# Ledger of designs, part 111: VHH binders against Protein DOG1-like 4 (DOGL4)

Target 1, 232 residues: Protein DOG1-like 4 (DOGL4), of Arabidopsis thaliana (Mouse-ear cress) (q84jc2)
Amino acid sequence: MSKMRNLVEEKFLEFYESWVIQLELYLHQLLIAHNNNTMSETELRHLISKLTTHHKAYYTAKWAAIREDVLAFFGSVWLNPLENACSWLTGWKPSMVFRMVDRLRKSRVVLVEAQVKKLEELRVKTKFDEQKIEREMERYQVAMADRKMVELARLGCHVGGESVMVVEAAVRGLSMGLEKMVKAADCVRLKTLKGILDILTPPQCVEFLAAAATFQVQLRRWGNRRHYVTHS
Key: E = the ipSAE of ESMFold2; O = the ipSAE of OpenDDE; V2 = 0.75 times the mean of E and O plus 0.25 times the DockQ between their complexes.

## First folded at step 12 (VHH)

Design kc35 (from kc1 with T106L; framework vhh_7z1x_3)
Fold by ESMFold2-Fast, scan of step 12:
Structure kc35 (fold): chain B 232 residues (1-232), chain A 122 residues (1-122)
Amino acid sequence: as target 1 above (232 residues)
Amino acid sequence: QVQLVETGGGLVQPGGSLRLSCTASGFTFSSYAMSWVRQAPGKGLEWLSGISGSGGHTEYADSVKGRFTISRDNAKNTLYLQMNSLQPDDTAVYFCAKWDEYLGSLYEFDSWGQGTQVTVSS
C-alpha cells in the first residue's frame, strides 16, 4: 500500500540522490579549504565554480522534470518529511540564506562596510521578490476555489468523453501555472545565490557555501534519523 | 564511540607505490561519505579524495588525479587509498575523515584518525 511512482519521480529520485552525494563530497572539500589559509585565489575560485555549476545542474534537471510533472515537486518522494516541511515553493526559501550563515557558524564572517550595504540591498530585493511570488501563489489557490473549478471537479465524476476532455484541459492549465510559479521561485533562488557570491571574497564564498551545504546535508540526516523531529 | 585508524604509511622511493588503509568502527560505515586528507610539515590541511557511502561516487584533487585511487570495502569497514607514482611533495601525514553531524564546530570534521606518516625519499 504505497503511492505509485511515475517515471518523472523515479528519474528525478535517481538524479537527486546522486546530486546530494556529490554535494556532500563538495562539502568535504569546502570544509578543508576553509581551514587552509594557504590556498591560492585561483584554487578557491575553481572550487566555488564547481559548487555554482553543481547548483545550476540541479535547476536544469528540475526544470526538465517540472515540464513533465510539476506536481511531483509538491511533497517530493526524494525528500524526507523534515526536508518537505522546510520547503518553500518546492525548494529553500531565498531570504533564509541570509540568516543561515549567521545561525550555523561558530566563526563570524568579517565583512567590510561596502559588502554589508550590498548584502542588505540584496536581502531587501530578495524579500520583495519572495512576497511577489507569495501573492501569485495566493491568487492561484483562490482561483482553485472558484465556482468554475468546482464545476469542473463535479464534471470529473460525470460519465462522458467530452467531460473528461474538458477536465484534462483544465488540469493541464493549472499545472502550467504551477510550473511558471516554481520557475519564478527558482530564478529568485539563483539570483540570490549569485548575488551573495558576487559580493563576497573567495574565502568568504567558501565559508558561505560550506555553511549552506552543511545545513542542507544536516537537515537531510536529521530527517532520515528523526532524532531531532519530536512532537510535544 | 567513533574510531578511525589509518595504517600503511612508510618510507618509499620516488615513483614508488603505497596503499593506505583506514579501519572504521562505532558507526554504520556504508552510510557515510569518507575523505582522505593530508598535512605536509609546516603546511595546512589538503583534501585529496572523497568517496560516497556506496563507493559509486569518487572525487579527486587535481594534485593527485590519475595517481591516487580511493576505494572502500564496506563488509570490512575499511577505506583505502592506492598511491602510485609517488613524489617528494607527497610527504605528509595522511588522515581519513568523515563528517556526519554538526556538534557545535562547523569547520571541523566530526571524526578523523591519528594519521599515518608517508615519507617519499629524494
Scores: ipSAE 0.569, ipTM 0.831, lowest interface PAE 1.9, mean pLDDT 82

Design kc36 (from kc1 with T106G; framework vhh_7z1x_3)
Fold by ESMFold2-Fast, scan of step 12:
Structure kc36 (fold): chain B 232 residues (1-232), chain A 122 residues (1-122)
Amino acid sequence: as target 1 above (232 residues)
Amino acid sequence: QVQLVETGGGLVQPGGSLRLSCTASGFTFSSYAMSWVRQAPGKGLEWLSGISGSGGHTEYADSVKGRFTISRDNAKNTLYLQMNSLQPDDTAVYFCAKWDEYLGSGYEFDSWGQGTQVTVSS
């Protein structure tokens, strides 16, 4: 029997498919802008604004969905197995984005010393915030394995109404903890993205966003092809 | 080998209309988003419009929004651009383009057509 998707999964699957299709159309715009040295700063900033608005729309939809079912975002049905394997707390690992920034140093657009210094400061802060969240996740996992939770799980095997209510309250508490951690990780992602875009010039922002979108679209296409071959 | 061939360009007076076509071969057309791009004399490339593989999603540059319509016929492997209310500054060579993650650099379209000239003048 096939597993039925819940309403949160169905709604977000529909949203995400549309969101990724729009990202690919924005990628086309970024690729053309990257190869056009006659665009005004106003035109480049408008394109950058479209991408930042698009990413903010993703997090608005995600946070609404995790409020209803945060577990849907761990092993998501709208992501292929490769995308899921590459996820860190339901999304991209913030520090990894600096590998894309390093690629800019090999491009036609040269980073000045002041930008290099600010990017390094941002990298250090991002890594610190990332490690803070990783420690919180470790504490959460330890708490799930403690004697009280083990005792509640045992009671769940032989429950009357009163025991069921206690177990349900504990599960709700665990879900709220995960929601808080996922939102914290997403805040680090958004702060890191904003920080990079604030440091870079508009042409450099376009190249960076093109690199990021390319990676995301390529990862999805590679994973979908392998999944389809396996499924077929 | 991927081939893209644009047709439908020509001379038109201001306020006129033209319909451009791009015939694609050498790849699974319906699996790729496609874009229309132009280059005016002495200018760089300008992205105009994009369409998803299914045709369900379209996007337009502000300069052409409301005047141009992108569409595709996947059974015919053909991409279209309907251009209305043409202005002298629409004079350019028009290209269709696709990006392919297997062949491309990630920063450039990997396949371009030969282009079709559109001239808007009296």
Scores: ipSAE 0.637, ipTM 0.858, lowest interface PAE 1.6, mean pLDDT 85

Design kc37 (from kc1 with T106D; framework vhh_7z1x_3)
Fold by ESMFold2-Fast, scan of step 12:
Structure kc37 (fold): chain B 232 residues (1-232), chain A 122 residues (1-122)
Amino acid sequence: as target 1 above (232 residues)
Amino acid sequence: QVQLVETGGGLVQPGGSLRLSCTASGFTFSSYAMSWVRQAPGKGLEWLSGISGSGGHTEYADSVKGRFTISRDNAKNTLYLQMNSLQPDDTAVYFCAKWDEYLGSDYEFDSWGQGTQVTVSS
């Protein structure tokens, strides 16, 4: 188990480092596209598709990794402490992206009434889906403290193959429950991202994706430098 | 006090080659991804290529893929763009650019050079 866990963490760390480097290169493309009023809709859609594919690649890799060891994502070695502190169920909190959408109202990009209504509907649905997952997580945590888990903790204090086998089976079942919840959270993330991109025009999509990528890259750099807060 | 200085532009005939350089100062060069961007007459800014801080990761716009090569020498704080098989449509002012999370803008590059003119004519 621990051997498998070490391999999953090592493999995903390598993947994630590469994935973030590529995200920053896409951010550079988004920054240029945002400030270019001569790009065609086809060109903008192609760039948006690159970002969408990049995010889907992340979830493809993540879901493969959590199938092997979901617990690696609740203490991610590929994330710095600041990134870990900002995580909600192993990733960004879906409703937080609407704060980036709110910035579009303050930019040169104009949202029409129909878009505002659809975004508000999506925001409400996203918050509802978040609350459903939070209730499931609460139930999961309560179940972890039930009689069966208490008995497994006691068995874990004994030495012998029988105790190891029983504990391993229980931990596997526990991990399967967490895997389902993490995938549910990721589905809300992907549905929210797709919903926003479906509502926005291509120039608005570029600005939104630039904001999202900027936040992710900044958070990583701030955490790595530990210079994000200063009193000087 | 970030400074970027582009050099290497000039007049070349179609099918020719040029190597652009961008000398950087005022920041830890190896810690930042860098990009090459151009602006053709009467057009907006076009992103061409990007390179990670280590140089291990590169990306290219479809319009220049296979013809242009981005590279960097972190010991010299210098970014390069090797341009081969130049076409008249490559005529533009070429800029190197850096984005910095502490320099202000969430949606545009914080640091640009002055640019270097490339003219491709028969």
Scores: ipSAE 0.662, ipTM 0.866, lowest interface PAE 1.4, mean pLDDT 84

Design kc38 (from kc1 with T106S; framework vhh_7z1x_3)
Fold by ESMFold2-Fast, scan of step 12:
Structure kc38 (fold): chain B 232 residues (1-232), chain A 122 residues (1-122)
Amino acid sequence: as target 1 above (232 residues)
Amino acid sequence: QVQLVETGGGLVQPGGSLRLSCTASGFTFSSYAMSWVRQAPGKGLEWLSGISGSGGHTEYADSVKGRFTISRDNAKNTLYLQMNSLQPDDTAVYFCAKWDEYLGSSYEFDSWGQGTQVTVSS
């Protein structure tokens, strides 16, 4: 069982490394597009489609992996310590992307009043959805402290087929609950991303996606550099 | 100091081939993804191709896919662009570029070369 979990981690590590490398190549395209005001709407929409497809590929791979081992996503081996420290329920915090949107106010492509209103409505809904998930996670953590769980943890210290099976069944049940919560969080992430892209014009979408990709790539570089500098 | 120097441009007949080189210095070349970008007279910058630091991942713009091949030699700190089946509309100044840790307002490439001119004409 433990060996199966390690294989899931290894498989997703290979996927994630490749996925981030591809994201950086898309970031180069976004940076050129952002600084080129002569691109057609068709060209911009094609680039935006590449990024949305890339993000959907991430969630397809993630959901397959969490079905096998959701715990691999809590303290992920494919993330450096800085990336792990910045995670909220195995990924980015949905409301944080509105900080990226705020940067668009300083760009040459300014948000109109109607967009500002729709983005604020989306921000409020996103925060509400986040709070609902946070309450569910709190309930989950409290349940871990219940007398029954303490009893099961104690039983797990005894060697024997029966005790092992009972502990494994309990862990499976806990994993199913975590899987449901992670999927709920990912659903909020996807709805928030889709909502923002639906409100923004194609040039604004490019700038937003460039800001988001820059932050993700930069956070990874800073975390990796910390390790190098610390051991130098 | 970071330096990028493009070479290999020149005049070539339609249907011909050219190989561009970009020599890098002042940074750990293998740690950075690199791109080829071009600019035709009176037009904006066009992204053509990108390659990961290891060389294991490549990406191409639709306009050059199947005709151009990006590669790198990390031991020589050199990036290449093999250009085949050249067309008159490939006439442009070609630049190599890297993106660094720039969080400025413009989201620009941190280091650009001076470029190399490619002219496709009879």
Scores: ipSAE 0.625, ipTM 0.852, lowest interface PAE 1.6, mean pLDDT 84

Design kc39 (from kc1 with T106V; framework vhh_7z1x_3)
Fold by ESMFold2-Fast, scan of step 12:
Structure kc39 (fold): chain B 232 residues (1-232), chain A 122 residues (1-122)
Amino acid sequence: as target 1 above (232 residues)
Amino acid sequence: QVQLVETGGGLVQPGGSLRLSCTASGFTFSSYAMSWVRQAPGKGLEWLSGISGSGGHTEYADSVKGRFTISRDNAKNTLYLQMNSLQPDDTAVYFCAKWDEYLGSVYEFDSWGQGTQVTVSS
């Protein structure tokens, strides 16, 4: 039995599939650039710009979509179950990217003390912003429970068309709060990415972006291969 | 076990054309994006072109855009690189490569062919 997808889900599924395919092609470019010490700074900056533009395109599309239907991003149809299980407020957890940065210490392109200090300052700020968003989500979930209790009480008193109106109003309220929090979380993600890229040299940016793209593509492929089709 | 075999290299005159082939085995070919990479004498690895598993998306390095065309035949497990308007600077060993999600290094392709030599000279 196929469920009818809403227009937002169909449109974003098409966008996301193309976006991930392009990310994998950029990953190939990053891997080769990382292993080529003869590339000019201009060439490296051009490649980094392709990746930053690609990520900007994602958030442009996402924010247009969540304005229409933010609930589509909770348990997204364009993500496999493993990708959904690893999501923090509809995307990657901002602090996780510092684990990618830690791998730079093992490469030939070593971080200088000034960079280490700036990255640690950014890590602390990112963790603080992340925890602030988590507290906002906790408050939202408490408020959601209170609203649901009130709506359920009203639903017990009304049947027919009035019940539909109550459910619709509750869903609208939930969506507005979630949209605000998703955008707040995405702003932390973008600030964290830009902060890291501003601190790193172009070769280090390439290595970092390669690690990040590798994780995203790997997670998708692992999840897709572990998906079993079962029949009752 | 994954195997990639490049063929089609050789000696060609400036302005000439060559078509390289890469035959793949040991994995579901259509599920993997593939790339062509070269290494010229005394230079590092240079990424040239990539193609998605379905063949629906392609990307090219600026140095080869308009001259080279990447394609694939998933029924034959074969990747192609059509090289036109060849220049002496295109002289290199050409490799096909894929990244493997299970064995992959975050910084390197996991599966490389042995390469095919292309020499552009008069």
Scores: ipSAE 0.623, ipTM 0.852, lowest interface PAE 1.6, mean pLDDT 84

Design kc4 (from kc1 with L103T; framework vhh_7z1x_3; at its last look DockQ between E and O 0.67; V2 from the best seeds 0.00; counts 0 for: pae O 3.4 > 2)
Fold by OpenDDE, look of step 13:
Structure kc4 (fold): chain B 232 residues (1-232), chain A 122 residues (1-122)
Amino acid sequence: as target 1 above (232 residues)
Amino acid sequence: QVQLVETGGGLVQPGGSLRLSCTASGFTFSSYAMSWVRQAPGKGLEWLSGISGSGGHTEYADSVKGRFTISRDNAKNTLYLQMNSLQPDDTAVYFCAKWDEYTGSTYEFDSWGQGTQVTVSS
């Protein structure tokens, strides 16, 4: 069954499809770099910078879009059901990336004690921040049953004149709250990612980014095969 | 079974041009991004260029940017690399490469052919 999409959804869908395609090309570079021990630190840092810039571009686009319609991101029509199922507040759960780090530790990547300690500290902090956001989200969700939302529910049956203004105000209020939560979550994601990259050496960063990109691309592929999602 | 066959290599003079081809089989070619990589004697693998499944997105290494052009014909299951202004440093075996789930697990490209030798010499 075809899903109705608004302009924000359509624009972001197009953006995201392009963005993921580009990510896969970067993944190819990461994979080759990971297996090339002759690359200079400068070259590795350049590649890392390329990826970080790409991720920054995503959030720039996302934040522009959520200002227009944050609700679009709670439906995320550009994602397949599997991707959506793995989403936490419209994106990846920050604490999840430490699974990637764990994989590094079990692979050929050797982390020194100081790195392990810093990563653990970051993990704890990230988890704390996630929990804080979750609590706030819970409070917000409970508070959604306020006067404005009740009025919105009532007006859902009768819309006209001043009622339209009330509905719009209610929706704006809801959206503002959700936008705040989404931005908070994104901040934790960005901080966590930055934190990890600051702790890891350039070769380790490349491997980490490769793992993360692999997971993202694979999740999309698996989900598309399973659910036959058509994005365009 | 995934199969990639690279062709088009040869001996060229500095400043010359070559066009490499990679014929793919055993998978849905248009569903996968493809890359060209090379390995020079005594050096590691070097990523050169990548192209999306549809061909709408391309990337190039700085070492070949402006000189090499990647393209594909999905109807022919063929990947191309147009190489212009070739230099002695471009001497290497050139491979086309594919990534998939298995590759993701090992952080290695799952399939490439025997490669095609490109020698740039006066």
Scores: ipSAE 0.832, ipTM 0.935, lowest interface PAE 0.5, mean pLDDT 89
Fold by ESMFold2-Fast, scan of step 12:
Structure kc4 (fold): chain B 232 residues (1-232), chain A 122 residues (1-122)
Amino acid sequence: as target 1 above (232 residues)
Amino acid sequence: QVQLVETGGGLVQPGGSLRLSCTASGFTFSSYAMSWVRQAPGKGLEWLSGISGSGGHTEYADSVKGRFTISRDNAKNTLYLQMNSLQPDDTAVYFCAKWDEYTGSTYEFDSWGQGTQVTVSS
């Protein structure tokens, strides 16, 4: 059991390190595309597609891993303490990306009124979906305090094979509930990302993705450099 | 403080080969991904290839895949681009570039070399 959990963490650590390295190489491509006025719409869309595919690959790997051990994603060993401190239900908080969208208004590329309206509608919908998940998590935590669960936890402290089987069944149920919530949060993340990219023009998509990748890569570097201070 | 110096450009015939070098100083070279970028006459910047800090991961633009090879020697703080089967369309100024941190109001590489000219002609 312990070995199986360790294997999930080791496999995902290897995957995530490779995934972030690839994200940084895509960031280099986004930086060139953002500063190149001669790229065709087809070329820009191809680059945007590579980033979209890359993010989908992350969720494919994550969902495979959480089926085996969802708890590995709470306080992940592949994230530094700063990245973990910034996590909302095992990832970025969906509404946070609208702060990056607001930065597009200060860029040399101007959003038209129709885009502004659609982005505001998407922001409201994203906040609503976030609140639904937060309420579900609250209900999950309250259920953990129920008399039946407290009794089961007490029974798990008793020495005996029968207690072990009952505790394992309870832990499986808890893991399934967390898995469902994490997947729901990830679906909100993917819908928010897709929604933003559908509203923006290809050059605006490139700038948005460059901002998002920059933040993710910088957060990792800042956390790695300041690990001793954060750990203290 | 950060310096990038490209060398190895020159005149070569179609089908020929060149190896470009980029010597880096002023930062921990092995901690940063590096890219090769070119600019042909009358064209914008084109990203060609990138390599991770360790050298364990590489990426190539479709236009150069199978013909160009990126590599690095972290002990020598040097980035390389081996260019084979060169074509007239490869004529450009070639730059090495590093990105560390978002600087100011725009998203761009924070460090560039001076560039080295590659000319492919008969």
Scores: ipSAE 0.690, ipTM 0.879, lowest interface PAE 1.3, mean pLDDT 85
Fold by ESMFold2, look of step 13:
Structure kc4 (fold): chain B 232 residues (1-232), chain A 122 residues (1-122)
Amino acid sequence: as target 1 above (232 residues)
Amino acid sequence: QVQLVETGGGLVQPGGSLRLSCTASGFTFSSYAMSWVRQAPGKGLEWLSGISGSGGHTEYADSVKGRFTISRDNAKNTLYLQMNSLQPDDTAVYFCAKWDEYTGSTYEFDSWGQGTQVTVSS
């Protein structure tokens, strides 16, 4: 069995595999920091900064890749771009991270009232930004559908193969709009992450980052095991 | 059953070198990242270094970077730590550790060696 992947997908998958491997080494550091009552606040903030920098590197690489071909991140070219856009813009919905915070609060992390208030404000802002992006996506999809209908009507008046070129131009135009919206979604993801880390104390940040890294490493290992079994 | 056994500790003079070994069994060694961790008297655990399953990625704590080198021999199921330019503050019990994705939801390393003592003194 072979996977048909374009060059952008192949390059980014190589990057992502390496990125998750490095995240696992940071997870080892977080596990020790979680159990270490003698680490200074400066040492904890240095570790948190390493994780923040690592996450920013992910988006830097992703944004370079989507400039080359954003549709690669929405699946194959035979899928309707609008169908791919119904998933939430190539990643976790930004507000989903608050479910991780809520779970930690119930079991591992004690928050004071000031932190709870700031987290709720951030949750509302994140949801507002999500809705703004959703409205822009809807307007873009409608605009592209309208142009596609006009182009299809013109196709009905012409003889020849120009309709393929018109469809390809419409797909390229959609790609540019999708790139803008994926970057906007990623910016909300980054701002939400940074906002959470600014509200939490350094030990609480270590707890949150450890939980997040654990989840990502487990997803990679789980996905690799399913892929191995499926293709063995 | 996972088993990790550290060897190679001992007494050295300041400026000296030691090579620690960690022999692993009970799991597919090459599939897992490994770490070295130490605990000095009166201090908490300190993460020192980690290495990916293939050996292609390594990471070091700032306190040991340039002095310590992590490596692995997957054919021998053995993890190594080469320690150079040792100083009295490196005196500690040294452990190798593994995180297991199957049971790793506890936010702790799931397997530790018994540890090997390193003492650096005049």
Scores: ipSAE 0.580, ipTM 0.854, lowest interface PAE 1.9, mean pLDDT 79
ESMFold2 (binder alone), look of step 13: mean pLDDT 80; pTM 0.806
ESMFold2, look of step 15: ipSAE 0.465; ipTM 0.807
ESMFold2 (binder alone), look of step 15: mean pLDDT 81; pTM 0.810
OpenDDE, look of step 15: ipSAE 0.044; ipTM 0.419

Design kc40 (from kc1 with Y107W; framework vhh_7z1x_3)
Fold by ESMFold2-Fast, scan of step 12:
Structure kc40 (fold): chain B 232 residues (1-232), chain A 122 residues (1-122)
Amino acid sequence: as target 1 above (232 residues)
Amino acid sequence: QVQLVETGGGLVQPGGSLRLSCTASGFTFSSYAMSWVRQAPGKGLEWLSGISGSGGHTEYADSVKGRFTISRDNAKNTLYLQMNSLQPDDTAVYFCAKWDEYLGSTWEFDSWGQGTQVTVSS
């Protein structure tokens, strides 16, 4: 694909590189906190708040960018091919984070029965919301193949002011539909993350956030290592 | 194959300065963020500072901000910690650390140095 970047892609690439670098520095803090049994609840909550704020900053920047160009987030230039291959509607698949939660059941930070029940209820709710979005995306894709869209594609093959205006309006409509779906998916991601953190104790939150950051940073490193070996 | 070796610790008077070094081998040094961590007698591990692979991003714990400076020389595979205005509470064993978890079997740092002792006393 084109290696040319538009302004939205350039700005978000700069933002994302800095954001991931900061996430790795937060991961180091989480790993130390996990290995320190003398930290107070206040100190742990402060660290958890830093991570929560960091994730909120990502969605603030993302939503500003998708208002300008949602298509930049499909096949993102700031992600390596491995990261892109693992994306579900421009980000992590919400239900997959429960695999990280399952790891907590076997860790030194033991979940009590009440937490296990609440996490299972949240998992079911998250999966339901996820499937609802998948059905909406399927309807969107089917709508693109209906008679009106086929006729619009034919019109787009002709040069003229009226044809250009109709095609531009249709493309704007498609982009607005994608923006709505991406925002809906991001809302499920944020609700799932908040839900998990609300159920877990501060030490469990540190362990969960460390696992999540570890996966994100590692996936990027694995993808980048492949490219380094190929191009070195 | 990964090795981290800290040097530069010692005895210093309150208000003094020390420069710690960490020499790295067995990995592509410039591709990894590095951290300085300390452990005082009878206390847990305390994260002090981190630096990105390029050196373009640094972060400090509130307890050392303005007094300590982290830096790196990627051509020499060396990480530094310049410590100024040292206080008795800075007495600890200082470690450099990198993280690169392969399968997620642990979320602990995968490589620690041997540590270097810093003692601040009158």
Scores: ipSAE 0.584, ipTM 0.833, lowest interface PAE 1.8, mean pLDDT 84

Design kc41 (from kc1 with Y107F; framework vhh_7z1x_3)
Fold by ESMFold2-Fast, scan of step 12:
Structure kc41 (fold): chain B 232 residues (1-232), chain A 122 residues (1-122)
Amino acid sequence: as target 1 above (232 residues)
Amino acid sequence: QVQLVETGGGLVQPGGSLRLSCTASGFTFSSYAMSWVRQAPGKGLEWLSGISGSGGHTEYADSVKGRFTISRDNAKNTLYLQMNSLQPDDTAVYFCAKWDEYLGSTFEFDSWGQGTQVTVSS
């Protein structure tokens, strides 16, 4: 059972493998653009648009999949153990991207004071949104335990088809609650990504997206090979 | 030691064709996506095409789409670029490039070849 993959897991595994391969091809384009100071603003915006479209495609596919089976995204079969260990509510933790933003402050293109102020405001807002979701998850877990225990106790007094229907309704309720939480987390991810890209100039956007893609591809390759992963 | 060696460049007439090869050694070739990049005289680097490790996914710059085809032979550790309908503005040094996640902190390609010169002239 634990080794069985359902249809949602099989379909998303196929999608995700293709999506990551395409991300690596976009990373090559970002690396060239980052090291080419002669590209026009129009050319840079076109490349940035390819990456934003690619990320939107991921969330479109993810939200369709979680509607069918949100639990597939907790301990995902298409992610290696290292990627799963680094996950926060089925994806990257939004505030981590500000680590990549900090690299821009040391780049050849200096952030202006207005950008630094807006990025700090966005960082604070992102952390606030993360804490709100974490509190909602805690409340959900408590409510889930209470609801399940009460339903199980009640079902002990009933035998037959009524018990089956009540359990199925409870499971649907649990799944819908998790789906809402995952979508809330993904909305914070998308708002954070859009916010950063709206603040940065096109060359800075390219550097930021290159850093983000590098980290994602790097983490996957390290986890798949393991012999380069440290114990610390 | 990672090594990339480009060959196949030369002088060609407008409308002509060339096939470039990049022979790789020192790493598991099939595990890495590869790109073709060029640099025209007095210009910056231009990304042309990329291919996944398996060869199943390819991407092209708009400037070469429909004219160039990227491919690879993992058994021979060789990357190819078939160039058709060559134009004078395709004149450049052509490089193959590999990025490795273990060196990703530099935001640069891990390994570049020495390049092969393509000149398109009547």
Scores: ipSAE 0.633, ipTM 0.852, lowest interface PAE 1.6, mean pLDDT 84

